# VH-VL binders against b7kms5: the designs that were tried, part 59

Target 1, 80 residues: b7kms5
Amino acid sequence: DTFETVRNTIRIESEVDESLRQLCHEERITKETWLEAAYLYLCEKPEELAQVIQLAQERLSQRKAIADYKRAKTMQERFL

## First folded at step 2 (VH-VL)

Design k8 (framework fv_pozelimab)
Fold by OpenDDE, second read of step 3:
Structure k8 (fold): chain C 80 residues (1-80), chain A 121 residues (1-121), chain B 107 residues (1-107)
Amino acid sequence: as target 1 above (80 residues)
Amino acid sequence: QVQLQESGPGLVKPSETLSLTCTVSGDSVSSSYWTWIRQPPGKGLEWIGYIYYSGSSNYNPSLKSRATISVDTSKNQFSLKLSSVTAADTAVYYCARTDFYSEGFVPFDYWGQGTLVTVSS
Amino acid sequence: AIQMTQSPSSLSASVGDRVTITCRASQGIRNDLGWYQQKPGKAPKLLIYAASSLQSGVPSRFAGRGSGTDFTLTISSLQPEDFATYYCLQDFNYPWTFGQGTKVEIK
């Protein structure tokens, strides 16, 4: 097979990462091919894609909230 | 570049527990599978087991009852404990990395130099 | 466990020779087969993964072929630094298992 790949570094929430790892291990696939397959599948499913995008936006908001909290806590500790 | 190095006692008495640590540099243990492999003197290679950063692990059935692999992400290390050792456990012990890409697993693309552990009274 | 039968156990060859090592799995392992080179007192070194993929930095004179149960490692023109012991590894199913090894000695 002849195709080019691009290396990306992605950070996944630990619980999701472990669940995904386990699934990929059991199915003898990789997180990379899972991501590719999932994206391609969703490209053909506009309603499902919209749902996934919404979920992704929610998760991003959660990440930001956590980051803000950690920063605030760190700052508080510095001044105590 | 990724580097691995084994550390621990080179001599263990029978019935005691063999304990080794692998220190990883040049890569975070949060990626890949971290593996232990051993080789008795003058013999072939035997896969012991692996651990993922989450703590999920898998072992060779031949050693599962005695082997425990752990990971310390804060130190970028993973360890092997092998209980109830006998002379048959005398071997050079290697730690290694198993990476995974779109092509699948890439087993043991990086190795430590290995450390000899001798089981003797 | 899947058994890997490697052959020959040892062979003698000269620099420039074509060397072929075979590995047979007790059951189908698709292309989940790796080849390693080990020199005395050193850790094994990955040469080939996924049956035919050359590891980065490995000379092109090394080639892996096969799928299913029968696999081969070929050194097209043996070099002085190639005298070593070679091992195959299946990673298709746990436990992962190695072949017994093939020692390539100087004739």
Scores: ipSAE 0.163, ipTM 0.793, lowest interface PAE 1.9, mean pLDDT 92
Fold by ESMFold2-Fast, scan of step 2:
Structure k8 (fold): chain C 80 residues (1-80), chain A 121 residues (1-121), chain B 107 residues (1-107)
Amino acid sequence: as target 1 above (80 residues)
Amino acid sequence: QVQLQESGPGLVKPSETLSLTCTVSGDSVSSSYWTWIRQPPGKGLEWIGYIYYSGSSNYNPSLKSRATISVDTSKNQFSLKLSSVTAADTAVYYCARTDFYSEGFVPFDYWGQGTLVTVSS
Amino acid sequence: AIQMTQSPSSLSASVGDRVTITCRASQGIRNDLGWYQQKPGKAPKLLIYAASSLQSGVPSRFAGRGSGTDFTLTISSLQPEDFATYYCLQDFNYPWTFGQGTKVEIK
């Protein structure tokens, strides 16, 4: 009523999701509002935003390496 | 974004080899597993096989003796060759990507538009 | 090979209806099941993987449930763009196999 929203489905690490879920429960907020607030806050702080982007790039690189490993292992297990 | 596009002759004669190529854009062919799926007119979907850029592959046992999938990393493409075709091989052929999450597969998350291959004299 | 059986083969529904499609595997496949939507003349589109995980960009009215041998796809409020054929797929064991499809038609 007050604003337009979109629905997204994203894949994040289980441990990160668990920690974020606990934070949201303790603070009585939702993942959606936390994500909006975090992004808006960082947009006002260019140096901190740059650090977050660097961490995101590092995590993406690590995720690709892990995905390659999981891919090989899963194919071996299912197609013996 | 990831896009796949099939190409190859739409008409193949019985006993000859069907040859199709899938061009990948928006992703490296080295990053995922790549697959071919077919669908005869008015019928359901049939999985043909997978390839990984290293050459590792798995095929549907019903097609394994005739099917070969290969990767060309320099062109960011992968291809299907199906030998000794008959009228039963007439189908729309799709190429598709399979990705992974921490617990397993994300099967066929992107598809090409499909290409009809008719086997006829 | 694992046989995937969908029920019903076809159904007629109206916009706003709740639609339920069932998929049964001939043996246990854990949660290694995906759901696909195919419109006439178009390639299939992934809706759900791992039995219940909604693919990015897919509307929340689509929901998957189940594990083992019995699986369900539910569309909570059918929209005009949802009239299509739906397929399940097991990715547990080779060869990967699709169900025969369920056609959702306008009543």
Scores: ipSAE 0.000, ipTM 0.608, lowest interface PAE 17.3, mean pLDDT 85

Design k9 (framework fv_pozelimab)
Fold by ESMFold2-Fast, scan of step 2:
Structure k9 (fold): chain C 80 residues (1-80), chain A 121 residues (1-121), chain B 107 residues (1-107)
Amino acid sequence: as target 1 above (80 residues)
Amino acid sequence: QVQLQESGPGLVKPSETLSLTCTVSGDSVSSSYWTWIRQPPGKGLEWIGYIYYSGSSNYNPSLKSRATISVDTSKNQFSLKLSSVTAADTAVYYCARTDFYSEGYVPFDYWGQGTLVTVSS
Amino acid sequence: AIQMTQSPSSLSASVGDRVTITCRASQGIRNDLGWYQQKPGKAPKLLIYAASSLQSGVPSRFAGRGSGTDFTLTISSLQPEDFATYYCLQDFNYPWTFGQGTKVEIK
């Protein structure tokens, strides 16, 4: 039987992607099924889910800070 | 329908920097890994390197000291600069896409048509 | 770097023949192997990725097999458009490396 699925495009850090690709290949699973399993597992574990959300928020904040820094640096370079 | 198109000068003088651009259409340059591959006349294929839009890159060690690949997301392009060229750098240069599939990579699933670069005075 | 060796370097065949090309890696690469077809004056075309996965749009007469160090590409019934040079590629470790190519010529 085939599940109803949706297609998503996501952008993740290359180091994380490389590590996940290696894991999926070694364990004979796919990125899609790993993502589904991880989310479903965490939904049953509120304390662990909260930790993952906190890490996600920290990673998002870091990406925004880097983007802000690059904008500021570009402006600064114009006044070299 | 994804298309890649190389552009740049067909003739470069020895000791100068070779500069090529690949224009991507039908796909966002932020969605995949982007690669340069070359083929000297009558020889096989040589992987030069790739870049991810975040700036992550890997290069063939034989070219790492001279090669730089960069991405311009606003123009949906990526480029290769190869410094200090010699006659040995004469080749057809291809740009190509590497996509991600569930169990790994789909390497070089779309190619540009290639551009011949001759190094001579 | 991982060395990829193809066998034979060239072969002559007739339309309708079954053709097998072999690729050997100098170390284990799991199933991280692709096959490419290149016709004179044209860019290479991806035929197979992950050792055995047929790329969309590629005829079913092309089949890949193998894992670890030994891999084969089989063309079950050679067609006129199949006369080309074929390359294998390992995408296991950087630098990614191609085999030297196998030229399939008309007999």
Scores: ipSAE 0.000, ipTM 0.615, lowest interface PAE 17.1, mean pLDDT 86

Design nn1 (framework fv_oberotatug)
Fold by ESMFold2-Fast, scan of step 2:
Structure nn1 (fold): chain C 80 residues (1-80), chain A 125 residues (1-125), chain B 107 residues (1-107)
Amino acid sequence: as target 1 above (80 residues)
Amino acid sequence: EVQLVESGGGLVKPGGSLRLSCAASGFTFSDAWMSWVRQAPGKGLEWVGRIKSETEGGTTDYAAPVQGRFTISRDDSKNTLYLQMNSLKTEDTAVYYCTTDYYGSGSFLRPFDYWGQGTLVTVSS
Amino acid sequence: DVQMTQSPSSLSASVGDRVTITCRASQSISDYLSWYQQRPGKAPNLLIYAASSLQSGVPSRFSGSGSGTDFTLTISTLQPEDFATYYCQQSYDTPWTFGQGTKVEIK
């Protein structure tokens, strides 16, 4: 009768969220339906899916590196 | 939406023990550094301690007043943060907040970006 | 430990006023300073990080400035929802420490 849904909230970069929110407003869709559609579309396009996974891996690595750098910088400045 | 929900607060006698839990959702908990912050009734905020992500060693740091008595731990499979409080003192009476210390998201670390609703711990004779 | 001192400890203001709160660190903390707002009965929420960066979703009437030891939070045009307690917090070194808080009360 109705779709079964799961509440799945995620942390994304504020600039990306703002851009996606504007897109959803302009196209009259929701973030959740956009995410579902994007994933389903990419699952049918193996080459494009691979590119997205690569970008995701790069973004994750950048986030971790930046966070590590900022933490190390804070600690390094102590008692110098 | 990011949610942090604390539980486990209550009334306990001096010298007693209590374990607080913080259920996290809406972000990659395993990447996040987590902190506990407390607030005595009518008083200001006081940092209790933190735990780093497991990929960064899962190490903990504590404020001096709780060192040796409190232990912070995490269960990434359950997206849950814990605070084990032993040898409780009347001065430990406070609302205890779970908060993100590092979320591994975005280009800048945002200390205490998200907070739970808090859980009240009352230590009285 | 780095000690944080706020001034004033409380102030009375009217809607539309410009409100300024100062925070002083016992040693240089560069720009590792955040400001939080706590409304009565609620958890704190982050307003400003890195001394001057406005948190997403926070109204532009809030601004932060300063570096080293002296920091300022300014509310350019006080609104009814701004009557709250404000805290500064250093993230330069553990233990992370907060100022004692500044209560902004309605006149």
Scores: ipSAE 0.000, ipTM 0.577, lowest interface PAE 20.3, mean pLDDT 83

Design nn10 (framework fv_oberotatug)
Fold by ESMFold2-Fast, scan of step 2:
Structure nn10 (fold): chain C 80 residues (1-80), chain A 124 residues (1-124), chain B 107 residues (1-107)
Amino acid sequence: as target 1 above (80 residues)
Amino acid sequence: EVQLVESGGGLVKPGGSLRLSCAASGFTFSDAWMSWVRQAPGKGLEWVGRIKSETEGGTTDYAAPVQGRFTISRDDSKNTLYLQMNSLKTEDTAVYYCTTAYSFRDLGYHFDYWGQGTLVTVSS
Amino acid sequence: DVQMTQSPSSLSASVGDRVTITCRASQSISDYLSWYQQRPGKAPNLLIYAASSLQSGVPSRFSGSGSGTDFTLTISTLQPEDFATYYCQQSYDTPWTFGQGTKVEIK
């Protein structure tokens, strides 16, 4: 109501999104409020925050490796 | 290996028209999304517009400053991309680059290969 | 439109230096950001896409990082061929927009 908010679009792995959606439905909360609460909670917990950042870095690295493979394969098929 | 060669640039008066061509080789042109990007003398890069592959409908999209004045087309039998420029303004003075564009959900829209550019000067 | 702002606009450096260039988006663009290099009188060349993925053939001294609104391009050990102008580009939404450029000049 009185909150200043921004609209963000984020893309999440479908399996993760499905799991999060089920959690939100069962607990009667929204993805938006869960994301806000999770971040605020972790900001108060430096050791837990560090673990989450490590997991995020690992997941990002995996996504980039897959994307690079797909790009290289497409370029070989289309451009060579 | 991949080569893009622009041509058709030159001097034209305000209100005039000009057609740029881009000859592509070293890849399957008909599968590629193509774009034009321009750069005014001493300034930065500005996207002009794009055209999708025929498989994806061959649709075009344009930046607001050129909408209604510029038309992008392609001739896949000749491996050639075109930019038809009408109602030219002094603000259109720039080097025009032909580019390939790849778009994947996880990679975003980026410009892989670039031609060497062709200079368009709009002056009275 | 998503506005891209680079800093600094120019910098002077010597061969062997570590160089960092930053790019800010006017709104969150996730990791939809690419970096380009343009040598004087030449066409731009793609260095990095999806914020941190190196384009094939690009030397490993180039790296990218960031997400959301703040992004960084790093050149770990500057080489003579790296004196150029660098541009970031948001890949998130049309119209695709570029930063104003950062010129890396000889000290």
Scores: ipSAE 0.000, ipTM 0.614, lowest interface PAE 15.2, mean pLDDT 85

Design nn2 (framework fv_oberotatug)
Fold by ESMFold2-Fast, scan of step 2:
Parts: structure tokens; sequence; C-alpha cells
Structure nn2 (fold): chain C 80 residues (1-80), chain A 124 residues (1-124), chain B 107 residues (1-107)
């Protein structure tokens, strides 16, 4: 069987990336293998997967709220 | 009211040069990231390039088809964005829009304000 | 580059119809997707950003959904001013790329 991989660019919060980078350095693993392992592990744990999805939905909501705030602030600065 | 007004479009021959201007008003231009987006007749939108605010380095980025031929610059004292187009090709025929690029996180952005566009026709 | 493909390329609809337009990215772009409307002879206008966030001043009949590679723009009840071309745009990776557009025409 041929081993196949894809190259992806993933953008995450700077502080989260820094924390993950430190973890990977300490444990001598890569971000790629951590992502694969985390996803595979969660797929075997429906209750934990549901919690992670909920956290992801909350974080997405926060990003949108921040975007709304920044847009409002930019418009205020532009129109002042 | 935010306004972006493009000018400088016209008919040019292949190999020629043209400079577009975008006059901005109604917002703090010096803080804004600005982009140029073009649209060939009857076709879709194509991003041309951007310039960051002076406070964030004033650096430029370009799409591959225009890299080395087009230059984006700004004059914050005049609230004006420029697109210098050199070595024009027939494929550069398009309506050129200036637009404000708003970033909501380190990656996420959108184009919130657009000018009405200026037509550039490259033909012999 | 991230390729954006819209479906359908065009559709015919009547005032009051529910219209759905889809957009596919060639790779996962999370929620870094915006939707624009362009009426004939006019500049594009931002409708939706971050896949589902409605731009201020845009009517609530417009909504966006999706994440990863598959995205949808919905117009719940089409109005006369909604006959236009709609574009999706990814802001995940440079160069920024747009879909080819979906033209919503009068039936």
Amino acid sequence: as target 1 above (80 residues)
Amino acid sequence: EVQLVESGGGLVKPGGSLRLSCAASGFTFSDAWMSWVRQAPGKGLEWVGRIKSETEGGTTDYAAPVQGRFTISRDDSKNTLYLQMNSLKTEDTAVYYCTTEFRYDSSGLYFDYWGQGTLVTVSS
Amino acid sequence: DVQMTQSPSSLSASVGDRVTITCRASQSISDYLSWYQQRPGKAPNLLIYAASSLQSGVPSRFSGSGSGTDFTLTISTLQPEDFATYYCQQSYDTPWTFGQGTKVEIK
C-alpha cells in the first residue's frame, strides 16, 4: 500500500500555536503527528469528541465577535 | 461616508504603461490596508495585490500574473493609493477596483469598501 | 493556490424564491471565506465574512454556512435587487482567490 500525505496550511491563535510548539518540542513529536493522533483518538471517544466540537464552536463564535468588534472600531475611527 | 474613487484608466498599447489612482475619504486612510482587484470584461474577480499600512511596514504583495510588472504605492498625506502598471499585456484588460482590506485575526480578512472601478483597455 | 469552485454557474429564479449557492475550496480553509454581491455595472459589495457573519447593513435574508471545504450562501426570499452575480472568496492563503461567480437571473 502506498503511504500518501497532503500539505496543508493551518492558521491558529498565536498563543495556542506557541503552547503546542512547546509541547511538541518537549515530547519530541511534530505538529503533524500530534494533529493526526489527536483526531484519531477523539474519533474513538464520542463524548470527548462532542466536547471538543463544542469548544470549537465557542472559539469560532468568539472569533466572529472579535471580527464584529474590530470592524465596528475601524468604522468609528474612519468616520470620526 | 467612506468613498473610494479610482481614476487614470484608459486605452493603452501592449507594452505600454499606465498609472491608476484611488482617492480615499471618510476614514483614516493611513491606518488602512489597501488592495487592487480587477475584473476582465464578462469574467470574475481577480486579486492583483495589496499594500499594508505604514504603521505595519507599508509592504506590498502581488499576485503572480503581475509580479515584477505592477507596483502598488500610497501617499498618506494625499489619502491616495496608486497602481503603476508597466509592460501591459492584452490579458491585463479589466476594470480595476481599489478596496480596503480589513483583517479580523492573523489570517482572516475581507474587502469591505470598494470604489466604482476604472477601465483599462490594452489593445493595438 | 487555493482554488474556489462555485455551483451553479447561473440560475434563474423568481421574486420570493429561496436561492442556494455553493462554494468548494480545493483544500480546507476553516471559516476564512467571504461572500460578495455584484449588481450589473456596480462594484462588488461584501455580504458575509468568516463563512457565516452578516456584514452590517446587509439584509437578514442573506445567510452563510459551512466550514472546511464546503460553503453555502442562502437568500431566504429573493427580492428584485438580489438579481446579481455572487462570488465567494478565500482569505486562508495568498494569493486571495475568488470563485468564478454565480449569476442569479430573472426567470
Scores: ipSAE 0.000, ipTM 0.613, lowest interface PAE 16.7, mean pLDDT 86

Design nn3 (framework fv_oberotatug)
Fold by ESMFold2-Fast, scan of step 2:
Structure nn3 (fold): chain C 80 residues (1-80), chain A 124 residues (1-124), chain B 107 residues (1-107)
Amino acid sequence: as target 1 above (80 residues)
Amino acid sequence: EVQLVESGGGLVKPGGSLRLSCAASGFTFSDAWMSWVRQAPGKGLEWVGRIKSETEGGTTDYAAPVQGRFTISRDDSKNTLYLQMNSLKTEDTAVYYCTTGLYDFRSSYAFDIWGQGTLVTVSS
Amino acid sequence: DVQMTQSPSSLSASVGDRVTITCRASQSISDYLSWYQQRPGKAPNLLIYAASSLQSGVPSRFSGSGSGTDFTLTISTLQPEDFATYYCQQSYDTPWTFGQGTKVEIK
């Protein structure tokens, strides 16, 4: 009857994070429960899951080309 | 290399005004969200307010005790953050830190870079 | 506003001890929690962000855990330089708020 949880830390785009945080605040849920529910829902919808994976692959490609490079430069400048 | 340096602190009488500056170097200031955090002598940390990057709207948010009295602004051409403090009260006596969070892509919700602070004393 | 409460407000410990500090939010803040260390006369230093991610350059003896409303900072083997005040901070909702601080003192 008790859930065992594991800790995960993820990095997402600030605009997406802000939108998700606002949604969670308005609906009185947490990012953890939203993520669990979204994944469980998609696992029961193979065609929708495939489309989400495709979008994720596209976003990852775009992120690597631009945002990851910028982040890497910022990380270098932080080293003290 | 990455550095924030505050200046402009000093002694001021209640009802007076002060302008603090924070000079940023070693990172792309124009992309950064900037915050002011203060600490009264012997007390804990208190968030004063923040300003987002201009590309993300340049909007400001303030803690209730300073709302309407303090204004945060930035000059990206000079890599400088400002805090204009008006109608100062004895409760505003504190070390003022400028800080930024550039740990995560465009996210700025953890303060990984801090200045050394500047002391503002409000007394008669 | 989201209120952050730390426990204990102070503790006494010896070098080599395991130290645990807790932080409770008045409402769920997911993982928007950071931990800071402040030594006397110095600016704060970020230790942990996103509740459990260790900041680059911070010793591995520091760890964070928790989500929602209950969070913990652990120092597995206290060192002399760890005698300081520790603060939690939420960034889930504005205004961003800090806990009152926990002072780790020499026993």
Scores: ipSAE 0.000, ipTM 0.619, lowest interface PAE 15.7, mean pLDDT 84

Design nn4 (framework fv_oberotatug)
Fold by ESMFold2-Fast, scan of step 2:
Structure nn4 (fold): chain C 80 residues (1-80), chain A 124 residues (1-124), chain B 107 residues (1-107)
Amino acid sequence: as target 1 above (80 residues)
Amino acid sequence: EVQLVESGGGLVKPGGSLRLSCAASGFTFSDAWMSWVRQAPGKGLEWVGRIKSETEGGTTDYAAPVQGRFTISRDDSKNTLYLQMNSLKTEDTAVYYCTTSPYFGRELSYMDVWGQGTLVTVSS
Amino acid sequence: DVQMTQSPSSLSASVGDRVTITCRASQSISDYLSWYQQRPGKAPNLLIYAASSLQSGVPSRFSGSGSGTDFTLTISTLQPEDFATYYCQQSYDTPWTFGQGTKVEIK
């Protein structure tokens, strides 16, 4: 096509996706425009941006812990 | 549990081609970075290349000895990683392992789960 | 490319020994270093990542240390299943590169 846009595929927690979809439906906006607006808004608010980054780091740590559990089972089998 | 199973290895003549497959299960394949690592008989480990997840752009990187001859690709709908090997040389004889790097560990880029390997023999 | 050199290339040890293997990078790689174990005829297993982080499920007798250019893998009390070849690997820059390996043999 003719637009300078990038298609990104992302995976997010189902509960968060449900909440975001409800918000978008209620406010008559799209996920794409919400994400663009949220990022641009936060870039002008350094203190709030830092808080969002902290939350993102915490959520990433939680995902890593879950993945580590699955890998640990495989690794333990190899040392038995 | 997380599993990787390689297939497609065999005997091929110099100049020939071969395609390896790696079937992944037990994790969200589409989020993972995948690599190929090889080991010539009696020698050490040599990284061949990697492919990033679609989320991270799906780009590939290769070691110099295979650049331009090998292509790494993935089919996320089938949870399968591929290594297309062209213009094979006797120096490419090795056991080829597929490996996964956790999405969450991209900053550290380590290979935590390895398959059992598949032997590729290139001989005249 | 970043070159990884291990020392020693081989060593002989007995069950119960403390074993130390070193790895040196040709340039600073921060803590982007992993250690792998390969038992004869088997695929490699990840032991340590980020220089000092023990992979979940790996026995606590394995430990890693170091940063920058000098790194160490220690096995505090060698077990029969630990007679294997050990590899360090940097992931600081592409291409990723491995050390030449250290073979731990029975005395």
Scores: ipSAE 0.000, ipTM 0.650, lowest interface PAE 12.7, mean pLDDT 86

Design nn5 (framework fv_oberotatug)
Fold by ESMFold2-Fast, scan of step 2:
Structure nn5 (fold): chain C 80 residues (1-80), chain A 128 residues (1-128), chain B 107 residues (1-107)
Amino acid sequence: as target 1 above (80 residues)
Amino acid sequence: EVQLVESGGGLVKPGGSLRLSCAASGFTFSDAWMSWVRQAPGKGLEWVGRIKSETEGGTTDYAAPVQGRFTISRDDSKNTLYLQMNSLKTEDTAVYYCTTDIYRTFGSGEYTVYFDYWGQGTLVTVSS
Amino acid sequence: DVQMTQSPSSLSASVGDRVTITCRASQSISDYLSWYQQRPGKAPNLLIYAASSLQSGVPSRFSGSGSGTDFTLTISTLQPEDFATYYCQQSYDTPWTFGQGTKVEIK
């Protein structure tokens, strides 16, 4: 076995997924290989990696804000 | 509104077994991470274990006191969470709460783990 | 395991009082700390997450502060519905652990 792989399930925004699927189709690559290549490339560029991490933190914060709003609605019904 | 209803609690002898169920409604159960938290009479809260959504691997994690004795499972077609309790001990006597972390699935592991919603609880008494 | 210790274990207060509850972690947990309220005979409910973030729908009289090992929950003007037991919980490392609880009782 030249490569040992693991199965990962990840949840991403639908618009991002659609864009990535189109890119992979046009370039004849898979989402798995794109993810591997992107990560490996960034590991060789610490400054770029730091920028990507910052973007990831910003996106996570935005998701949290949306989730918190949805949770607040239900908690008002539960708490009050 | 989100609703969790536990059932299956009761009196059981030491060494016995019980299976608890938690019926969920008002949210997309298949997207939620689910946990069990227990509370012994007059005592504080103790986390028992969790199960991730099936789309995220459906993996389980347990607190040391229950590891190897308790099993958490889920049936997304029935919107139901289960806790199979084997080799019960008197120290397992507690009210068992079903809890959700609906947003954990979307917020990843960086989110503070907090229990968004709780059921009413079901009492398990382990005594002769 | 990360151990959580609350103080005091109980306190007596009157409506309108300012109430402060403290939580200490056995090691630094950054801001991975939540606070829960449990009214008698009821299930707990979430008040605060990430040490200081007030859950929407929770009255603004509740606030949290702290980082590292020392955390505080404050109720600025106690209301009748606030007589309950309060728990802190760390989510820095598994297993997730709760403090022993602080009971806020009527004087």
Scores: ipSAE 0.000, ipTM 0.590, lowest interface PAE 15.2, mean pLDDT 83

Design nn6 (framework fv_oberotatug)
Fold by ESMFold2-Fast, scan of step 2:
Structure nn6 (fold): chain C 80 residues (1-80), chain A 124 residues (1-124), chain B 107 residues (1-107)
Amino acid sequence: as target 1 above (80 residues)
Amino acid sequence: EVQLVESGGGLVKPGGSLRLSCAASGFTFSDAWMSWVRQAPGKGLEWVGRIKSETEGGTTDYAAPVQGRFTISRDDSKNTLYLQMNSLKTEDTAVYYCTTVRYSLFGDTYFDLWGQGTLVTVSS
Amino acid sequence: DVQMTQSPSSLSASVGDRVTITCRASQSISDYLSWYQQRPGKAPNLLIYAASSLQSGVPSRFSGSGSGTDFTLTISTLQPEDFATYYCQQSYDTPWTFGQGTKVEIK
């Protein structure tokens, strides 16, 4: 056994997924191998990895705020 | 030493009020999202609500059974989380845990640190 | 609300056994699932997050798998300290919800 893999499902924003899918198609790679390569590359670049983590934290906070807003708006439209 | 310590539990009558506190130590409390989770005697875990850091808006969210009756707040200068419980019902009887909320890189959230819990009994 | 159902509700096992607990979501939750262990009289502790990621400090005999609606927690070789109640929890949508728990008790 040289490569042992796990199957994961990840939830990402539709627009990001569409852009990544197009990039992978044009470059003839897969989303899985792009993710592996990006992570491995950043692990060798600690300062750049820290910047990516900061962006990820910001996006996570924004995603949760948007989800909260959409839920509240749906309730208003249904019951008000 | 990373720790959460709840206090303020006790016996209260239906319709009464109670305020729980959770003292945090060993981590940067002001950056952390916090949550309350409860467990009725002999029953499973039930999420009560969460509060974001003040830099992220300090917004709160609650489970339906407590919406409008419970309020989560925080005092970052004291590293303390609060749960104000109003209009208490017998079904609110539970051990109340405070927890930190963490995120993975892919956006799932989980409760990584838990306090020891404080018992709230709503009964005459 | 996303409903989480665990199976079985309880099981009896012996030290050294392989134990498998399942958790089913009422809708697809991707891999937004965590597993917790609660020993009698103690607070819960995190075992697994993101369906399959082992929390730091948790023994490697614990593993998680699954995506979408069906998830599994496996204890490969049950130890005396593993007799406890186990809970799954989804974080895909609020309110965050737990399964009803699975009690692993001595055979």
Scores: ipSAE 0.000, ipTM 0.621, lowest interface PAE 15.3, mean pLDDT 85

